# Ledger of designs, part 10: VHH binders against Uncharacterized protein C6orf62 (C6orf62)

Target 1, 229 residues: Uncharacterized protein C6orf62 (C6orf62), of Homo sapiens (Human) (q9gzu0)
Amino acid sequence: MGDPNSRKKQALNRLRAQLRKKKESLADQFDFKMYIAFVFKEKKKKSALFEVSEVIPVMTNNYEENILKGVRDSSYSLESSLELLQKDVVQLHAPRYQSMRRDVIGCTQEMDFILWPRNDIEKIVCLLFSRWKESDEPFRPVQAKFEFHHGDYEKQFLHVLSRKDKTGIVVNNPNQSVFLFIDRQHLQTPKNKATIFKLCSICLYLPQEQLTHWAVGTIEDHLRPYMPE

## First folded at step 22 (VHH; from f5 with M103L)

Design h1
Fold by OpenDDE, fold request of step 25:
Structure h1 (fold): chain B 229 residues (1-229), chain A 124 residues (1-124)
Amino acid sequence: as target 1 above (229 residues)
Amino acid sequence: QVQLQESGGGLVQAGGSLRLSCAASGFTFSDYYMGWYRQAPGKEREFVAWITDSGSTYYEDSVKGRFTISRDNAKNTVYLQMNSLKPEDTAVYYCARWGDTELETPWEDYFDYWGQGTQVTVSS
């Protein structure tokens, strides 16, 4: 007889398998919260922290057609897409986000932000929290690291600059856990003209087996490093 | 104080070459993206080329294959090698720095410092 933890894991695996057959996701049993921190290279500069308005979980297998559409539209590679489809992962979509800052007028509105050209950002960090649905328990931090370093998405931006066939692009971090949906725009001001990449939305990929893996601490504990003074 | 000073402009015949330099001071040069812009008479200032802190480059379509942007961090200088020059390349060329910005920063404020510019004239 396996240890209690092993038994629990097996039970969850069975549940996941059953849900897959029903085209359901274990993720549907959870409520999610997500925060996005833009960490700056300058250590003295506090991170820009944003709260996601709504987190939408989607099982990857149920999203196959959309993924393939993305491939057809050259948003991401077929190879990477196939790899994702082979994994039992859930997509956590963050379509909109708003600033946590209250000291700036207009920061309460959902906005898209420019990611390029600029080099002041070190990385994007996404913090994911969850709890069982219909639970009055506090949200718990999901034990997963979601980071996207500036150098990694910049390389991808530069690669797509030569292509003018599409304005919307998707870039991902090396471990394929963070996907950024980007809008390419050409801006003209009285002072200058340039191509920019604007962040529209984010999607996190999480293996379903990790849905019940929580770290210790509260939302506040995990946000504290990114909070403005 | 942050300063950018362009040099190397002048008169050149079509098909000729020029090398522009921009000397930077007053900041940690190696940490910043640098770029070149140009403004032709009666036209808006337009992007020519960028170079990242890591040395990655991007060019405006009309100058691809002809212009090369580079940087020497030891000399705090960014360069623009211009080959196969055309009359339509005639403009004042400006050196620019990407500054310390916020996510909410308006687009025009991404460039926090500019040089005075150097005139490039390409004759037919």
Scores: ipSAE 0.019, ipTM 0.409, lowest interface PAE 4.4, mean pLDDT 81
Fold by OpenDDE, look of step 22:
Structure h1 (fold): chain B 229 residues (1-229), chain A 124 residues (1-124)
Amino acid sequence: as target 1 above (229 residues)
Amino acid sequence: QVQLQESGGGLVQAGGSLRLSCAASGFTFSDYYMGWYRQAPGKEREFVAWITDSGSTYYEDSVKGRFTISRDNAKNTVYLQMNSLKPEDTAVYYCARWGDTELETPWEDYFDYWGQGTQVTVSS
């Protein structure tokens, strides 16, 4: 008889298989919290921390048409899409996010965040927390790294700009764990005209088997590096 | 003190070429995006081109293929090579620095420093 951990793993695999047959996601069994940190190059500059209002889990197979549409629209590469489509991956969508107030933890403010052009950002870091639904247990950090470096998405932006005028842009980090949905906007004021990229939403990609891989620590512990002193 | 000084403007015939220079001082030049803007008589100031700290470039559609922005970090200078000039390119050309950004900074204020401008006139 396998060790308790093995039994749990087998049970989860069975559940996953059943859910897949039903076109449901294992992620539907979890509650999620997500935070987004914009880490700046200047070390003295405090990170900008945002809280996601809602995390929406979607299986990759349920999003296939949209993924392919993005490829057709030249939003991202076919090669990247194929790899994602071949994996049993859950998408965690973050359609809305709010800035966390520095003076009061837990308070948020709506604001527009211009992602580009700017060179002061080092990287985007997403922190994902989860717990079983209907559990009284605290949220636990998901043991996965979600980072997107400035240089990586900038290159993609510039590539897209070289093509026909598209308002919607999707870019991804090299390991295809973080997808940014971005709107290109042409803004004009009496003073200036500029093309900017606004972050509209984020989607994290996670293998389903990793949904139960938790790290140690509380939400606060993991946010602390990005919080104002 | 941050300073930007444009040079290289002048009168040129249609189809001609000019090379603008912008000398920068008072900051770590290599760390900043730099850009060129222009303002024609009776028109709003418009974007022409910018270059990132890494040397990547972006151009207004109307100048693509004709203008080239470049930078020399050793000389703290950004350049705008303008070829195949047209009368519609007539404007005062301004050099600008893309400044440090804060979350609360409006996008229109991202360019925090500007030169005095250099006049470019293209005759038909």
Scores: ipSAE 0.129, ipTM 0.556, lowest interface PAE 3.4, mean pLDDT 81

## First folded at step 24 (VHH)

Design l1 (from k5 with A102E)
Fold by OpenDDE, last read:
Structure l1 (fold): chain B 229 residues (1-229), chain A 124 residues (1-124)
Amino acid sequence: as target 1 above (229 residues)
Amino acid sequence: QVQLVESGGGLVQAGGSLRLSCAASGFTFSDYYMGWYRQAPGKQRELVAWITDSGSTYYGDFVKGRFTISRGNAKNTVYLQMNSLSVEDTAVYYCARWGDTEMETPWEDYFDYWGQGTQVTVSS
């Protein structure tokens, strides 16, 4: 009898094969919850925490054409895209997110989050939780790290600034696990014209094999570091 | 009190060079984006260059590699090296600080402090 890990892997592979025959993805067998924390450089400043209204899982293989289109549009690199396409990766799309701040009236609305120009953010952290569908079990934290540091996306923003008339910008963190969909807008000020980058949506990339890799703790445990006092 | 004081402006011949300086005080200089703007007579103020707290730079379209923005955090100073100057570069040059941007901060308030400006005149 193979080691427990080998057995789990084999079981997962069998399940994947069965689902493939049904034109279903393994990711479709899970419910997901996602939270987004904007961590500020100032340690005294509490993070801005958002809850994703709906997480949409998509297998990358199903969106090969879209990914390649993005490459053609110079939204992201070919090399990175090819690497992703070669991996059995699940895309977890977060099209909408809401503020979890209870003290701010009106934050329940979809807020346009400006990512640039600003330098007060240290990093974006995404927390992903999942459970098997039709399970009464609580959501468990997915054992994966989703972070996007300010310096990394700023470099990409500055690069885009040099390109005229490009809308629908996608930037990604170095390890290609977090993708930010950005809208560039030009605002006319009395003094000057300013360019701003607004966050429209987020997509997380997770290897399919990690869908069943959970960390310990509850949602509350993992959100606690980012929650306002 | 936040203060920005420009220096280094003057009269220069076309093709010449100038180096502008902006001395900042009254705030943690290293935490802020700094920039240069200019305003020619009868024209709107326009961005010349920005430099982030990390040292990344952005330039206006007209700069075309002629100008270089830099910062010395130890001296709380932002610089603008201007080369290959033309008559069209004649303007008052202003140093600016990019303000603290919070989620609820209107974009109109992103620009919070400006220097008095320094005159740059390029003669033919």
Scores: ipSAE 0.109, ipTM 0.554, lowest interface PAE 3.1, mean pLDDT 82
Fold by ESMFold2, fold request of step 25:
Structure l1 (fold): chain B 229 residues (1-229), chain A 124 residues (1-124)
Amino acid sequence: as target 1 above (229 residues)
Amino acid sequence: QVQLVESGGGLVQAGGSLRLSCAASGFTFSDYYMGWYRQAPGKQRELVAWITDSGSTYYGDFVKGRFTISRGNAKNTVYLQMNSLSVEDTAVYYCARWGDTEMETPWEDYFDYWGQGTQVTVSS
């Protein structure tokens, strides 16, 4: 006894036992903030930065079935899907956001960002912050990497174009921490009709243990590389 | 009759720049999305860029920020500015107009009229 890591682990285990008795998840005990940066390939261009208006945590009670459906639909690799089945996972859904640009009249909107066909985006970066509910502590960055590089999702989009699928598409980054919910839409003018892929929602998949592992720094410190100046 | 005429191709040294133009006639240009494709010898035709009627732009992955598509609706012309050219950019470049297309149509079938193409050759 006396080891700070041992005491923290024992406290977390006791909390988890209490939550099981109440039929509550660990994720239900946290407040979240999430920001989404669309990072441009042009080095001097500042990212398009958005604040998620509401982060919706969901503990799936059908984790195995969701993974198996993803494998059948070719959304996941079998190897990665088996690893996910071994984890206590929470989903953090982000359907709505607001631009952080000073020159935009700010209002919350449905996520509606065209990802393809375009090639000016380098990657999507999600910045996740948490704190215990009812705490007066500031939000702290969750110690996890949430990035989805353009090449990784474009390859999946191009593959989908050869399919006869008619509805939404879900794609994931290689480490399966970021899932993009994509709507295949047709744009029409009086004379034009074309297919695009539009981002409708982002979901972060996390082991619950990551919710209590925070990195150093404030929200401002971690947003600075992406903040419009 | 719809007509698309490309110009501005030619021979250029690696690292150089070239600006392609596509003059359009026979339709209301401002109502249509426009695009550029290329085809290297022995390869499939691939999307370079497209631009909507409102000016939103989209690029193929190999472009990597080196090319810029634009349109001049007053001149009925779509442009492709190509910078930092390499030998891998050697191809015939085609201008195309988007047309009506069915869902799940292959990408090249989004376009109902094509120009004759202009050769771009990048020497080492």
Scores: ipSAE 0.005, ipTM 0.168, lowest interface PAE 11.9, mean pLDDT 74
Fold by ESMFold2, last read:
Structure l1 (fold): chain B 229 residues (1-229), chain A 124 residues (1-124)
Amino acid sequence: as target 1 above (229 residues)
Amino acid sequence: QVQLVESGGGLVQAGGSLRLSCAASGFTFSDYYMGWYRQAPGKQRELVAWITDSGSTYYGDFVKGRFTISRGNAKNTVYLQMNSLSVEDTAVYYCARWGDTEMETPWEDYFDYWGQGTQVTVSS
């Protein structure tokens, strides 16, 4: 068996070698925009809609820093990071957002939403738009569905609770198009003791063949069902 | 108007059992997570158990398999079966509803309604 520190250093060097390779990937030829809607079970309650401030595709020059930051900040394990690099798909990471509420004036922030044990969310919907890089064309919706229903991620969270694992976790929807990066927190306050699951970032998996497949409509057309009051 | 009414508390000998009930009204009970909490004198209120709208359960670490939460949606009632009771289980037990919240709601405000509590006293 090898030295654990040497193994970690070799894994980091492999990641750096992969990222240094000149990327002529199709994904590098696109700009992306992403929005995240939290759809509530109560029909009269409008969705909470957020714009992702920076969509980070896997092949960017800064991906190595994002992986290392995630490992350093305990967002996810080094093993999980290596698996993210091994897929034949485009991984689109969304760590930061800004509110789309008209009554909120604020700056971009790191994602920090409690998903469990709250029970008022029906589903998380990600709306992904793209265009050829440096074109003057408007963004168009990517022809792919990115939905993660509450029941699907709740069952995975409950499984994690039975294992009492302190490591951050990654859960995915059934068709493996949406990945939620979750931090398990044990909170003790003067009022209460609780365990919660907090959403730290979202990653969308998009097959490279889908990069040139667009649905009809504008950003505004597709956001309209989710626009807050 | 939301109401939560606990019952079934009382005095019990160590090693004994007790079943608490919480009758709920004024909301669609089957749509909400429900929980039991307790507060001993001079201590913080602490989670005993949660039950989801689908019937999945979560327990505080101190429970160690001794308590069981359940729900009867037809009766709008949540239950807590407590077995192998000890003096350390002496507390006021509260029924609570997990509330409707905004995405930005602070963690401490997630429970929006509480019952008045029922006293459980375990004698040695």
Scores: ipSAE 0.013, ipTM 0.411, lowest interface PAE 7.5, mean pLDDT 74
Fold by ESMFold2, look of step 24:
Structure l1 (fold): chain B 229 residues (1-229), chain A 124 residues (1-124)
Amino acid sequence: as target 1 above (229 residues)
Amino acid sequence: QVQLVESGGGLVQAGGSLRLSCAASGFTFSDYYMGWYRQAPGKQRELVAWITDSGSTYYGDFVKGRFTISRGNAKNTVYLQMNSLSVEDTAVYYCARWGDTEMETPWEDYFDYWGQGTQVTVSS
């Protein structure tokens, strides 16, 4: 009989070997829930909350094949190979989201997606939750902060305006954990012609190993600061 | 009641300069983005310059460094300094406020208040 940590390590190694054989990542073994909150500067104005319809994990790099080749060629130890795999970055794409508001009938969600020119948003907060796939366990909050303050993305939008020839941009927060996919759109009405920056989608970047590091609390506990009274 | 009043327009020779002013009242000026737009006969209104509540600026492509937008929050006034004017700059110039987005407001009407406009005419 081995100790519990040795049994956990052996089980993890077997899982990772199976995932490499199937060309799957550790991130593919999780279910995700994500919420997006637009936090307003006005203290009494409730946040605009959105639930992401489907969180799509993406591993674009063929990194795992290179790690397995290194192990076979004796270029890497098994422990070194596991460390490299655990440090892979996962992209969590949120291409579609739904408003959680019930107090406005007939409102279109597209109006909440305009990020500039406007001055009422303090920050965008993304709340990420995960659980092992095919479980009935409750989702738990991933131990990470995903915030993008208005001043940080506004500066990047203003730089894009000075460049003039781009219609789509990607901007990131200082910690490079939140990426905004932005469409530069020209509004053209009978009365006006103006440029806006419209949010298309959000992508979160995090190390794969962080998916098993959870903070305390439930979804409700973490949503409560952004929920309407 | 929100009011935006432009002044400083007029007739100027090509190569000359004008300074436009927009006096704002009826709202907390420092909380809003403000802009200058222009409309030549038979054309749509087009953005000239935009200034955020924090003082960051943006200019339409045709400006090419000739115009400068600024704001005096203590005086509730937005300015447009126009240098090196050409005949193509002849238009009615409007001051505008970007309004708070109402969830039911169509996105093409996000600009909620406009001044009466001031005519700028550049002679060759």
Scores: ipSAE 0.006, ipTM 0.268, lowest interface PAE 9.8, mean pLDDT 74
Fold by OpenDDE, last read:
Structure l1 (fold): chain B 229 residues (1-229), chain A 124 residues (1-124)
Amino acid sequence: as target 1 above (229 residues)
Amino acid sequence: QVQLVESGGGLVQAGGSLRLSCAASGFTFSDYYMGWYRQAPGKQRELVAWITDSGSTYYGDFVKGRFTISRGNAKNTVYLQMNSLSVEDTAVYYCARWGDTEMETPWEDYFDYWGQGTQVTVSS
């Protein structure tokens, strides 16, 4: 008689298999919350924290075209992309996010952010929380690390800059857990012309098996490092 | 006080080369992106090249491999080697610092310091 943990795992796998047949995701059984922190290189500078308005879970199969588009843009390899498509992974889309800073007048609006050119950001951190649907339980932190370091996405930006024909860009972190949807814009003022990369949306990749893997602590506990003292 | 001082401009014949220098002072040079812009008479200022703090480079579309931006952190200087110059390259060339910005800062405000510019004239 397998370890209770083994039984749970088997039950979950059966559920996953059933859902796959129905073209449903295990993620559909959860409510999600997500926060995005922009961590600055200067340690004295407080992180910019944003709350995602709505997290949209999507089966990987539904975004095959977007993934392949990223391959065409040379953001990641075809091989890696195919691997992702074959994996039982859920995509968690964050199309819009709002600043949690109350001290900055006017920052309460959904904003796209310029990611390049700038060198003040160390990394982007995404914090994911979930709970079972129809549960009265509090949201729990998903035990997964979602980080995208500045150096990693900058390299990809610079690579894309050499290609004139691509306006929509997808970049990903090395472990392919964080995807940034970027819009390349050529901005012109009467005085200056510049190319910028604007963050449009974020998507997290999470193996479905990890959906039930929670860390300890509350949302507040996990946000504390990124909150102003 | 932050200062950027360009040098190396002048008159050159088409096909010739120039090396521009920008001496920076008043800030931690190694922590900042540096760039070159140019402005021809009657035209808008346009990006020539950027170099990151890590040494990664970006060039404007018109450069086409003719120019090279580099930096010497020990000398707090950014350089622009310009080869195969043409009459179309005639402009005032400006050194610029990409400043530290807040997340909500408009892109036009990213350029916090500029040099006075150096004239580059390419004759036919």
Scores: ipSAE 0.059, ipTM 0.513, lowest interface PAE 3.2, mean pLDDT 81

